VH-VL binders against LON peptidase N-terminal domain and RING finger protein 1 (LONRF1). Designs and how they scored, part 13

Target 1, 211 residues: LON peptidase N-terminal domain and RING finger protein 1 (LONRF1), of Homo sapiens (Human) (q17rb8r558to768)
Amino acid sequence: TAELSHLTKNVPIFVCTMAYPTVPCPLHVFEPRYRLMIRRSIQTGTKQFGMCVSDTQNSFADYGCMLQIRNVHFLPDGRSVVDTVGGKRFRVLKRGMKDGYCTADIEYLEDVKVENEDEIKNLRELHDLVYSQACSWFQNLRDRFRSQILQHFGSMPEREENLQAAPNGPAWCWWLLAVLPVDPRYQLSVLSMKSLKERLTKIQHILTYFS
Short names: E, the ipSAE of ESMFold2; O, the ipSAE of ESMFold2 at other seeds; V2, 0.75 times the mean of E and O plus 0.25 times the DockQ between their complexes.

## First folded at step 3 (VH-VL)

Design s32 (framework fv_umesolerbart; at its last look DockQ between E and O 0.68; V2 from the best seeds 0.00; counts 0 for: pae E 4.9 > 2)
Fold by ESMFold2-Fast, scan of step 3:
Structure s32 (fold): chain C 211 residues (1-211), chain A 120 residues (1-120), chain B 107 residues (1-107)
Amino acid sequence: as target 1 above (211 residues)
Amino acid sequence: EVQLVESGGDLVQPGGSLRLSCAASGFTFSSYSMNWVRQAPGKGLEWVSFISSSGSTIYYADSVKGRFTISRDNAKKSLYLQMTSLRAEDTAVYYCARELSGNSEWFDPWGQGTLVTVSS
Amino acid sequence: EIVMTQSPATLSVSPGERATLSCRASQSVSSNLAWYQQKPGQAPRRLIYGASTRATGIPARFSGSGSGTEFTLTISSLQSEDFAIYYCQQYNNWPLTFGGGTKVEIK
């Protein structure tokens, strides 16, 4: 797929919430510093910035996800409504500041591809099993909770034909991680993984707990 | 099997130059950041340099900044350390190490090292 | 530069006993701390990362704890293969820094 940005040094960081590859992340921006950050991202043509959750020790977490700006509305009252979607994951290498907002030197994360045919077959079997468990979990939720998820996150993505075509693996994994009621520390752990097999195994464990 | 093999260590005169190489196999080299770490005989570990997976971000220890240059060739699955203006205190076993961070728990991140001796 | 201080420099213990190794950072490194084991003539082996997470294949007798500036590596019921030098390493700030090492030797 197309690569839109090679930003790796002094990347602007919006410190707010978890973000995941392919998952929409709508933002309502009030702070002047973040409005400036978004305006700069648009003016430079990158149309991207990093998103990290806060961290009590280091200001913000060691892992995050780039957000790609799809649309922006600057309102007369100073608010900005920003429609974004998650892109590449990253690891924070070095923290900085610029005009009141955080910045970072980052390293993009990509899943390490499995090359052995037997391992690929086992990966697909694990994937199909975990996907079925995810579908069962979602269908067995009370109608109220399913409706809330559909309103905020949309429907679960379909299974992809090639599990390793995308650098971050199948989109449904990230959608599921966004909707599962798990500790943010666990979400960060999963976000940091470079192995689709490890990520599927962890997701399976979470689903089993809620079964 | 994940393997890192260092080479290029030699006896060199003070003020001389030397290039170290590290050959990677058994993993996707281009997906990992790399480090050089050294250990003087009978002493502890000292971090020397870092290079990101793409090669776009590089950091050096102050003791080697301006004298050493880290580089990588992802197509050849190789990491390099070009050393210039060598000093007696640069005498050490030099290890290449895969990602010295919390998310690199897979396999041992270290090669067996190559000895550099700076002496008259 | 963050200075990592390990204590004691040498720890003498008998097989089957518990060993406790300390590592102190000159400023907070959060939980971004790793422990390595090194035997004579060998490269270091990673034991712990994130202060308390055991690396794959590392025996349960190894455990790490702590956060901020004070960290501990505990080896319960020492085995003969555990006699080695142990290093702590912070990866919170550049440059990356290691402790001076703790040699665990047989009493």
Scores: ipSAE 0.543, ipTM 0.830, lowest interface PAE 2.8, mean pLDDT 90
Fold by ESMFold2, look of step 4:
Structure s32 (fold): chain C 211 residues (1-211), chain A 120 residues (1-120), chain B 107 residues (1-107)
Amino acid sequence: as target 1 above (211 residues)
Amino acid sequence: EVQLVESGGDLVQPGGSLRLSCAASGFTFSSYSMNWVRQAPGKGLEWVSFISSSGSTIYYADSVKGRFTISRDNAKKSLYLQMTSLRAEDTAVYYCARELSGNSEWFDPWGQGTLVTVSS
Amino acid sequence: EIVMTQSPATLSVSPGERATLSCRASQSVSSNLAWYQQKPGQAPRRLIYGASTRATGIPARFSGSGSGTEFTLTISSLQSEDFAIYYCQQYNNWPLTFGGGTKVEIK
């Protein structure tokens, strides 16, 4: 399945909502084209497809996130309940179509590692500050809002010892971006970022705005 | 400092072959897609070829398909263009360029170019 | 392929005045449009990407606008170093294509 997880050509694309690495994305699939796409993914063993938001001029956005299928339940009427989680981020290189659903040639995105020791220390300081701000924000939410987040997204991921070990950076950043009431335009912009410093800076600005 | 340096341009007879190289420094080469772009004397810019950061996805302009081969060596931080069956219309300055896409997080440097002349 | 048409081919402008360059795409390219400046004997330099976002280090007198099929580069107060050829380039579809260029020269 490792070889299948590196698909880059003619990748099936579900055009619907924003998905982020490590974040659950439960789906109810009832459109015939997407039911076909999901069934093919299972039958071929790939168990993944790309998720992109729509675009008025290009059918779907230039950036997206792969979804890994964890479980599928087929209902008697032909609908599917699909349990997925976000994987690798990608940039769309070329758009295509297959049997009514979109496809893409893609390039996977990874964060660019910072090597300068002074920059690494500054990055760690920024990370710890913003993580603390995020924790405070979550603890200060109304119980109703916090409960809704926990039900749909789970708990905020724990901080990580090595900030640059994961190709997409710390998981808590993506969780936070998924649950924050963020302008859709910012969602796509942050997904495309390869700089952890820039991502943390944007998160900090968002948290300050809602403080 | 981010730098791209092309080499290998030369005078070649029609039907000949030539290999261009581009040496990258000052950035994580393996994280970026790369392009070749050419400019004939006194003319505009023409995109030639693209290769993704891993090397797994490659595109060519119709004018060079089947004659040119783009490749990269991420360990050597180098981009290559193998040219065969050269024609007079391939005469141009060839530039290597890092990622021509609208990725707002990255610089967009061009090399200074290497001249390929194809004449009988 | 998507044809990029630039107009005018040559634009004569006095120093300190405004220059307005046009670029038209044969099909929508959304906002996936870049502008480059090229001086004689030099490699192109990216000025604008995403139709309107100025690249790092590019002076504020350069601005880009437009979406879809119609795009404009404006130089608000032309400096002596701005006399060059300017190219637009779409990166929405393969093959990537450039406009024919607009030469901005001293009036």
Scores: ipSAE 0.299, ipTM 0.748, lowest interface PAE 4.9, mean pLDDT 88
Fold by ESMFold2 at other seeds, look of step 4:
Structure s32 (fold): chain C 211 residues (1-211), chain A 120 residues (1-120), chain B 107 residues (1-107)
Amino acid sequence: as target 1 above (211 residues)
Amino acid sequence: EVQLVESGGDLVQPGGSLRLSCAASGFTFSSYSMNWVRQAPGKGLEWVSFISSSGSTIYYADSVKGRFTISRDNAKKSLYLQMTSLRAEDTAVYYCARELSGNSEWFDPWGQGTLVTVSS
Amino acid sequence: EIVMTQSPATLSVSPGERATLSCRASQSVSSNLAWYQQKPGQAPRRLIYGASTRATGIPARFSGSGSGTEFTLTISSLQSEDFAIYYCQQYNNWPLTFGGGTKVEIK
């Protein structure tokens, strides 16, 4: 409630696309409502807003990701190019509106850490297997597709020594989900997961489908 | 094993106060939002109050606003409900329930409940 | 607030037969709908969440369907342990609200 780095009430929501922790999310902003929202975020110093995909029943999805503004470039035609990167994941508790754009009360999500020695060992084995599968998939892509991914998202992050150090789990998982051509409902399901084991299992199933 | 245990239910007079506790074990309590739900004898279920995992967001049913206060102590893995200005219609079994996630955990587990009786 | 209406109030069904329980919301709750089972003297048990997703450990004979304002719980072949009261609950809007329940009893 008092923490500037942890906005939880009346958080401005950009309703557009899927965003993931650690993944760049470049935006072209042309609608007056979103230009206003971005300007306010910069002027108030928060430099953050939530990103959610649309939902036919509720205006926007029940889960999303905070975007941190890295840079804004104003174009002569009135558009803005906003350079953002994904931060914390969240669950929507309550929806609102402000001056034409959506807002939300939110609750931040982070992975539940596994502490049991046998479970940690099993998790590491699963992680290493799925990471290898992801690397193989990326290397087997046609050069044109691989080049487009590298240009837009950068290279696949290397695996991390401590699988559970980051609150959202390994960065390579989110990178992979961002580049895979997966239905938004499956993407949203994975975004909402607090279990690294579940996330790795879902990624493995997706990779198997494409092999 | 995931477990929730309520305590503090008692017989009280109208206008009285009571504090309910819920002890959690077998899961990372601080990662989950918590709720109180009540059930009057022979009646259905009624949601009472919600508190987010960090404690930063709280909601109440209109029937209890201003009279009940939900709180949590994540270090002690405990959820509380401070009740004041109790009325006969507050007579119920009170359950604490865990919730968070769109796909796995809506009100699961529930405790076994603690009975609050408000009568003259 | 969203009123949840369950029908029928009581459903008499023979073992091995199919039971169909209805839940209606006064306004759209999207797919943010759960089903619970409660037996006398016990706490409720979650069966279904997200309108149609079976909770871990729940037998395949339980299925949920619907979205928006109309929802159904189906028990395809009733077992002796399935005779209980069933509640629906929306979690789309505050306050969270439950239906009045459907008692499933032996015919």
Scores: ipSAE 0.396, ipTM 0.783, lowest interface PAE 4.0, mean pLDDT 88
ESMFold2 (binder alone), look of step 4: mean pLDDT 90; pTM 0.914

Design s33 (framework fv_umesolerbart)
Fold by ESMFold2-Fast, scan of step 3:
Structure s33 (fold): chain C 211 residues (1-211), chain A 119 residues (1-119), chain B 107 residues (1-107)
Amino acid sequence: as target 1 above (211 residues)
Amino acid sequence: EVQLVESGGDLVQPGGSLRLSCAASGFTFSSYSMNWVRQAPGKGLEWVSFISSSGSTIYYADSVKGRFTISRDNAKKSLYLQMTSLRAEDTAVYYCAREGYSGEWFDPWGQGTLVTVSS
Amino acid sequence: EIVMTQSPATLSVSPGERATLSCRASQSVSSNLAWYQQKPGQAPRRLIYGASTRATGIPARFSGSGSGTEFTLTISSLQSEDFAIYYCQQYNNWPLTFGGGTKVEIK
């Protein structure tokens, strides 16, 4: 039977790196288990799988991001070049295994909407302040580092008119988190947040201290 | 203010059925997974069932599999537990509980509703 | 299932003294452990999650520590309102499981 695009049970998990909503994540796949996983994702029509960083020992983290397959190029030597982009964030509910690769039952994460008018105004002010700090940080990087970021991740996304229109909040937050040189523990913490205010506050702290 | 209010607890004969309800208010119900936890008189806490925010993933404790059914109605902001084939050992206060920040620890809890299975 | 063992079953402490409660998991639960306080006739109250993070509004005298299989809840200067039953809970594996509880009583 066909799997739906909002796959939640026995989701295939690629254990490798951090992934974020809207952020490109190009993959070179050479392990037989992952080549099989990618082929199955295409054959079932889901064209997506989960991405988690490794946890202590052989386990993987409790939070991750779905990767949507945009393009696949199978090379003659057995390698696959997979062009993906981050989709929905998720929390791991239950871990499993299938034909050598990890699987999980997952729950998708969405930001909780702020309804109070004063809170929305404060959120906008915080957003604009942190966005300006992010722009300043990026513009003040050495040319070499800026060029590498632009080449790999593209340009920083523009501010969105409605901060709460997207279920994961503004795209620029995730772009920035992908490029900031912070400990994976901080990246996982931010990925797991269901509050845009909390996420912006944490990003602001990171920008100020690089801690 | 975030609240969970259970209802439906009653005295039931062994082999009977009962439906528990939990009404949520003060938060976006559809964004949270929900759980049922019970506590027998004078005893500890026992997890009973889990339902994901969308309702697509459900788990049960072995002691209730095949007899209890968890469900939710996000439009009505309500959680349910349909209990069938009730046994004396199902006598307990039943709490509905929301997932906590970053996992299936519980915050908040409802006040609980008492189910007594006795002849 | 993962079995959670709490010790002691009952702890007698005088007000102002330190109370130390233990919780052991039969298998590693990482840091996915929570602590709850329950008073007679009331629903459990969340105290600690992630083994060591105090929930919002919980007094600083409550602290959690540990990871893997061994966990501790410490109440540094016991107040009269702290006499209650305390439960640990793992949320690393299904089914979710609770410890048997530790009753903290006035000495």
Scores: ipSAE 0.450, ipTM 0.803, lowest interface PAE 3.3, mean pLDDT 90

Design s34 (framework fv_umesolerbart)
Fold by ESMFold2-Fast, scan of step 3:
Structure s34 (fold): chain C 211 residues (1-211), chain A 119 residues (1-119), chain B 107 residues (1-107)
Amino acid sequence: as target 1 above (211 residues)
Amino acid sequence: EVQLVESGGDLVQPGGSLRLSCAASGFTFSSYSMNWVRQAPGKGLEWVSFISSSGSTIYYADSVKGRFTISRDNAKKSLYLQMTSLRAEDTAVYYCAREGLGSEWFDPWGQGTLVTVSS
Amino acid sequence: EIVMTQSPATLSVSPGERATLSCRASQSVSSNLAWYQQKPGQAPRRLIYGASTRATGIPARFSGSGSGTEFTLTISSLQSEDFAIYYCQQYNNWPLTFGGGTKVEIK
């Protein structure tokens, strides 16, 4: 899970959609600039690029997520089908351009560890409460919507024994954020958080709104 | 309690060198990007330098580029600013500042350390 | 670099009155703008970030608004402790830049 140092400067950015740690992000790539970007990523051996949503003032958002290429199929009509999964989150430090696609200098994000035993117990309680709310929300969706989510994102990840084992916190939080029908502004806010407690609290607020 | 304490400010002649230190306590220093900001007597705030949490990314204001070097020691919970080729216009109170959670603003700030460059 | 211009340079107001401070960026900084308060001999104190989000512990009389290039800090009912210099700062582009400050003083 160590970061490659060459992936912090002039990182290629695909400007399209939200991406989240551990969450699959299948892509159909049509534009020549992005086909070039993906081919370069494969040829250099990094097999990674950044994903950010567009921003009307800055061309793309200040936060994003790295996508790891798992598989690529280049179609005869010039299209590419790219199977990716979300990796590390990042903050954009500086924007650039290369051969028609965006680039960025980035700083990787990870959650600030809670070390106090009583605070860890309280965090576990909050986590378990919010997880139960998430399960309830998902089970109460109409069958059609639940089937679509399962087909595209898979099932919700199980609870993790150690909440702080992963630098981005529990995988189910990111799966849930990907499927919740919320404004990208709220999704970006949650993606940028370095506190698991703040993230769980915000997710709880969103779930309460939809219940 | 979250605290930043600067030290190392002194009276220095033009062309001289000085090293500033900033000691962090009450938070996980290695998880935060750090900045140096200065303020000349009776003037406004001027950003000087940035260093990412891992130390891999560094930026400088054009006025200090090539003369100042920012560094950090996460094991010692300390931030440094090595200043060389000092000029009269570098006279200022130097603050170290932590980027806020979410990297949006500076909190806390240290109380500052005064650097005076005079002949 | 992005130039931040604050106006007025000095604002004279009486306690209990409303103070409105302006900050203009030479190009869009989105909502990546913070406001700081500084009293003589003290380090700057956090007030607002993201153009409109009040920092923890900051009284409700302080409010920020704006996006892009035009920003405003409003103090709805000025208290004696609010007489200070206020700085805006953009954190959208490198280098980070501050406004020249607005001094809020007693009329």
Scores: ipSAE 0.011, ipTM 0.626, lowest interface PAE 8.9, mean pLDDT 88

Design s35 (framework fv_umesolerbart)
Fold by ESMFold2-Fast, scan of step 3:
Formats: C-alpha cells, structure tokens, sequence
Structure s35 (fold): chain C 211 residues (1-211), chain A 119 residues (1-119), chain B 107 residues (1-107)
C-alpha cells in the first residue's frame, strides 16, 4: 500500500547515535534541518524517523533503528526537546537527501523465528544463562555507575516468558547493549543480527570479557 | 534444506507475456529479500529485479522497467515475475536468488528456468 | 550504474597452478563485492563476500582481496573441479551489477 510504501521509502534519517528497540532515546535538537525533520514527522502524523550513526564512506551506517516520537517541547531559544523510544530496526537499501537532512529507502529487520522444539529449548536455556550473567554484571557495578545507568536508561527490563513474541526479541537485550561499554562497530553488528541465538551468544561473549 | 525452484519458462513470441514462479522451502521466506537474475545463452549474469521481505520496496533494471512486475506471496512462500512486451533480448535462463543475511549478494540460487523469445 | 570489468576474459592454467582473477569497479564499492563460480548447465555458487570473506564450505584455496575499485580472486592450487566461469558482483549501489566473467579453462 501507499501508507506502507511511505514508511519504507525516503524515510528521514537523523545521523547521530545508536538507537535500539524499546530503549528510550531523548534528544536535544538544535540544528534547523533536524528541527524541520521533527516538525514534518509530527505534521504528517508519522511521528517516526530513522536514527543511524555516521559512517565516513557512506555518510551513515547500513543499519539503524526507527525512533517513535512520544513528546516534543519547542523551547523559546529555538531548540527542541524530543522524547523518543526505539522501534523497528532497519537496513539501508538506498541513500538520499531532502532539504539538508539524509533520507533512506529501508527494509525492516525482524528476528527469524526458531520452530524446532529442541532448538527452542536450547534458546531458552541460553537466554536464562545470559540474563543471569547480565544481572550479575549490573549488580556488581560500582554504585556511581549503576546510578548513572538507572537515571539515563531506567531499570533492566524483566525476562519475557515468550522469547519470540516480539519481532526484535527480549527488551532486556537492547537495554543491556545500550549500557555496555563496547565499540560502536560491535553495537552495530549486534543490531544487524536476525538471530536471537546469535545475538545472545555475542552478548554472552561481551559479558564474559568484562567479568 | 534451503531450496529455490523456478518454473514457468517457455518459448514465446516477441510482444508476448509469460509469468515465472519461484517456490521457496527450508527457510522463513517472509524474512528475506528476493531477486531475479538472468543469463542470456553463452553470456554473463544480469540483475533484473529486487523485492524487499514485506514487498514494500521494489527495484528494476532499466532494461525491464515498465514491462516486468516482481511480486511475492509470503503465505505461499512464492516469488513471481510477470513479463510483458517480451523482446528477443529477454531470452535467458531466469534465476531467483535470496539475499544473504541483509546483503544483496546471493545464497542460495535456484536452478533457473529458460525463457526463449523467438522471432 | 557501476560498471564491473573482469580480466582476463579467459585464463588457461594447468591443475596445481595458481590462478589470479581481477575485477575492477568504475567507482568505489567499498568492500561490498562478491565472487561466484558457475559450471556449465548449473546455477552460480557463492564463493566470497565482503571482498575477502570465504563463504561456509568453500575450500581454503579460494581467497579474495581488495577494496574500493580493485579486487582479486586467487585460487592457489587448481583442482579439476575449479575449471569454471567466475563472476564478481558489487552490492554497494543500485542497480546491482556483475562483471562479464572470467573463464578458467584447462591448458
């Protein structure tokens, strides 16, 4: 359809930082091009735009996450305070420009569901193991760092009973990726994965490194 | 096992129409972008068309724009190429090919279906 | 569109010898370059992607190198089953484009 086509073609891209499904991403917007982008998203009713990190070869990365606008405050000094939350992940198919900001044709990413019962059981076991490691890592952080994380990202999400109910997998994985002190290249690699098992395995490796 | 099987290739006269199908098995078809690639007898590979996993984004090679229509049915796990206004230069083996892990290099390829446009 | 040029068009080699195949892009494709092998009457088979990453199950004698506009596929010790046509493909820009192919034939 036209509506569906519009959400995947010439999508406005804010080139700034990593964003992740379900994770809050508050923005302070100063640049006229981005204020225009935010205004247009609200006026058209879409209330969404893409977020990608910069890339010197292609201007921005091949993968990103949609941000859903929850609230906007336009301040008297010309800046905007935009409360957003991460939505669907995407890969970039084609890059473009519109009125000074980047655009892209995109394809949304969803985790490929595991159907085999033995594989689902193994996935649950891996999930529970990695979740426990994540909880241990977080609880063992110095009080100062734990307080900073809670203030900026909120509490770690609780485990979900159905690991494959959400197209992006469990919310806690994305919360953890946002708070782990890892290279942006690694974060981008994990964001691009379409396998929950692969994602949990990579997160486990990172946690083992920091433990 | 991951498999793609093309069908529908036939002998057709210039100006004619033909519909190709590609049946997918062994993977979650709805999670992958699909492509058509063709190869004229004794010649090299030429990319023809792309369709995203949801079907919302479609691209065509300039040589086929306005004449060919790519589509997919995720429930039936099938990819289609509707060809109209066929020309002698459209004579080729047509392959359906799956993207690999979010990139437009291809694994697997189907075995191909031959389209011959005779004058 | 990005034009992919492969050289030589035909390469005659003996079993056990090294074959070096070249692929040049008309503008930078970064490392978004794949190599395929095609035998007569068969569909293409994936070999290399990301210019240098060997696909699962592909023998170690196949290696890829290069970035930007100049790429090379090397087959270090040709086996009888390696006589085929090899294609490079860029996936950096739309439309996707293939090279004209290099035929590796027995000397």
Amino acid sequence: as target 1 above (211 residues)
Amino acid sequence: EVQLVESGGDLVQPGGSLRLSCAASGFTFSSYSMNWVRQAPGKGLEWVSFISSSGSTIYYADSVKGRFTISRDNAKKSLYLQMTSLRAEDTAVYYCAREYSGSEWFDPWGQGTLVTVSS
Amino acid sequence: EIVMTQSPATLSVSPGERATLSCRASQSVSSNLAWYQQKPGQAPRRLIYGASTRATGIPARFSGSGSGTEFTLTISSLQSEDFAIYYCQQYNNWPLTFGGGTKVEIK
Scores: ipSAE 0.192, ipTM 0.722, lowest interface PAE 6.0, mean pLDDT 89

Design s36 (framework fv_umesolerbart)
Fold by ESMFold2-Fast, scan of step 3:
Structure s36 (fold): chain C 211 residues (1-211), chain A 119 residues (1-119), chain B 107 residues (1-107)
Amino acid sequence: as target 1 above (211 residues)
Amino acid sequence: EVQLVESGGDLVQPGGSLRLSCAASGFTFSSYSMNWVRQAPGKGLEWVSFISSSGSTIYYADSVKGRFTISRDNAKKSLYLQMTSLRAEDTAVYYCAREGSYDEWFDPWGQGTLVTVSS
Amino acid sequence: EIVMTQSPATLSVSPGERATLSCRASQSVSSNLAWYQQKPGQAPRRLIYGASTRATGIPARFSGSGSGTEFTLTISSLQSEDFAIYYCQQYNNWPLTFGGGTKVEIK
């Protein structure tokens, strides 16, 4: 349930890849520490854990995304196939360790809502412009690459009526970040933003670079 | 404008109690973690306590642990610091400070409220 | 706890000169370091965060550099308004810790 998303202290962290709100993140797990982590997540009923990319100085990055476990298949050779989907974004407050895997105290991130009517109108215009650029970028990809993206990430989410209805902003932004071939440092920058305007502006700059 | 205003500072006897408040305006208070930082007369800054945006995660400096309690009321856009068993070394100007994501460390700060613990 | 050491304790320079302030952490704090300016009777003002990123509204003469354990705040072409105490702060580990401060006095 939504209530199971209260986990904020000593949260287990899988140090591997970028994860984003609403985006599927399938995992093949064979390290004993992570198999233990996933088993505990299921047994405690939280059915979620944090995902962060590695960091050269701090073990893992200061920002990440919770992954919600949708399904788990334990294979005879000791591997686990874990179907997850990105949930809430978080900031790392404190790092720890437990039985060989990383843990963290975290703070969930939400976009700061724009209240001014004129600013909301400008935000909508920026959103629609960037969405159109994203659609053009995707449609201009060769058929093979487009088919691979569709198979692994699904179709690009449609524009949402209310840009600020979801705490993480429009789902298509996160889908796009998952498929764009950009450095993790840029992805982390966008993941950490609490401003939809800043996020759309950064995405626009990235798309312009690839056009 | 984004603003934090502290209140509640007073002269209090050793062993006494005092409650500080910090009123936030001009931003979505519930979206930000908050801190209390103090500064003894003529000395440097010392971090006192942290509370996450939801209130679920709280940290204290060892010097105040067990005596001070940080709390927040997001509906009232207010941050609190309940101080008990006050000592002379707790004499300081107490600031509340906002912290946000990647690019928002301790901005803004309030003006501060003076707490004097003296016999 | 991570101990932050600032040097020099006091720096006196003429207007228009360059000031260099040092901040050392007892263990790595990555780039999670901020610099604050505090003028007499005022609350601290954030200058730099992430070791090198200038906060909005901060003049270009202020710059930060460093990573890990060694950090520097540089003020080029000092102005009379830059008379203040400067504090570094690590926000990598709990408890959060500040340096002892560097007092910059304009001659």
Scores: ipSAE 0.310, ipTM 0.758, lowest interface PAE 4.8, mean pLDDT 89

Design s37 (framework fv_umesolerbart)
Fold by ESMFold2-Fast, scan of step 3:
Structure s37 (fold): chain C 211 residues (1-211), chain A 125 residues (1-125), chain B 107 residues (1-107)
Amino acid sequence: as target 1 above (211 residues)
Amino acid sequence: EVQLVESGGDLVQPGGSLRLSCAASGFTFSSYSMNWVRQAPGKGLEWVSFISSSGSTIYYADSVKGRFTISRDNAKKSLYLQMTSLRAEDTAVYYCAREGLDSSGGYNSEWFDPWGQGTLVTVSS
Amino acid sequence: EIVMTQSPATLSVSPGERATLSCRASQSVSSNLAWYQQKPGQAPRRLIYGASTRATGIPARFSGSGSGTEFTLTISSLQSEDFAIYYCQQYNNWPLTFGGGTKVEIK
């Protein structure tokens, strides 16, 4: 839509952690620059900002995820409690600064749809296999770690009937990527993928390693 | 087979206008950013313009800003460059180029693969 | 605008010898640097991206190194098909910029 074009230039960027489509990302904000950024996002009506991990020399990664503000509570001591959820993924085209926080011109990412009937069948088979491996990995995790994951991320999402209905693919893939104990560089690589097949294949390799 | 084919290059007089086209095939055109790069006879490569996959973000080299307009039609799998107020210095082979695809699916991709074969624009009286 | 400077402008080498091509950026471009090969009458061919990642189908004799402002393309044992003009390109900042090229020719 036309509204989407207004969210691609000079987008405010919170430089902190990985964020993923559909995954909750609760934030405790006490830095004045980020409190200002969040307040502005609310005032403009967008109620969104970008989230990227830090890179060397006070910069940030080339890929990130938009966070949608669900609720915010500003405290008298300057602290803010912000309930967010991951939205669209993006690629950074140009970096900037505004009143102490980073900004970026961005391009949103969407998975490239598979059109061929045989390829769709193979994608479904790969998906079902990897989903089963993910369920087995989670169920076989020690009780302590499983309880911690459930508290912070909730339960693993159920399988979706249409694998290509969502622009970012199935929600369970992102939930799993958020909970797997892998290097942030590897997580960033997976976040940047435009192919569901490549993403499932990479997740499968990670799960096999932890088996 | 991933392919880009340019067309529209011609001989034009200074101050004239010309429209270049680039037809894409073998990949999902709407998922990739596109660029125009030119090369004057016997000279090096010069980046001209960028358009994001959706068309919402556009950048131009200072040398062409205000005179050239980049656009795309995702339904027709085509990229365009509308050139106006042409100068002798605009004489070049114009290449259509797609953003690169990292095999890992990661990181900044405004390096180019594939390239079209180019279309020659000559601005001369 | 980030200015990319390639040196030397012309490099004369014999087949089987090592060629080393330099590319300097006027400010840091991190590892967002690509190398292209161009032969007369042809479009450029991608060789290396991310400063050091060899593109699919590119022979092992081609290697890239460097980060920040100083970059090098090395051809370890030149073959007859390697005589061409080589360009570096930064894609860290807008506008995108290319080096002036290094022509690799027979001695």
Scores: ipSAE 0.000, ipTM 0.562, lowest interface PAE 12.2, mean pLDDT 87

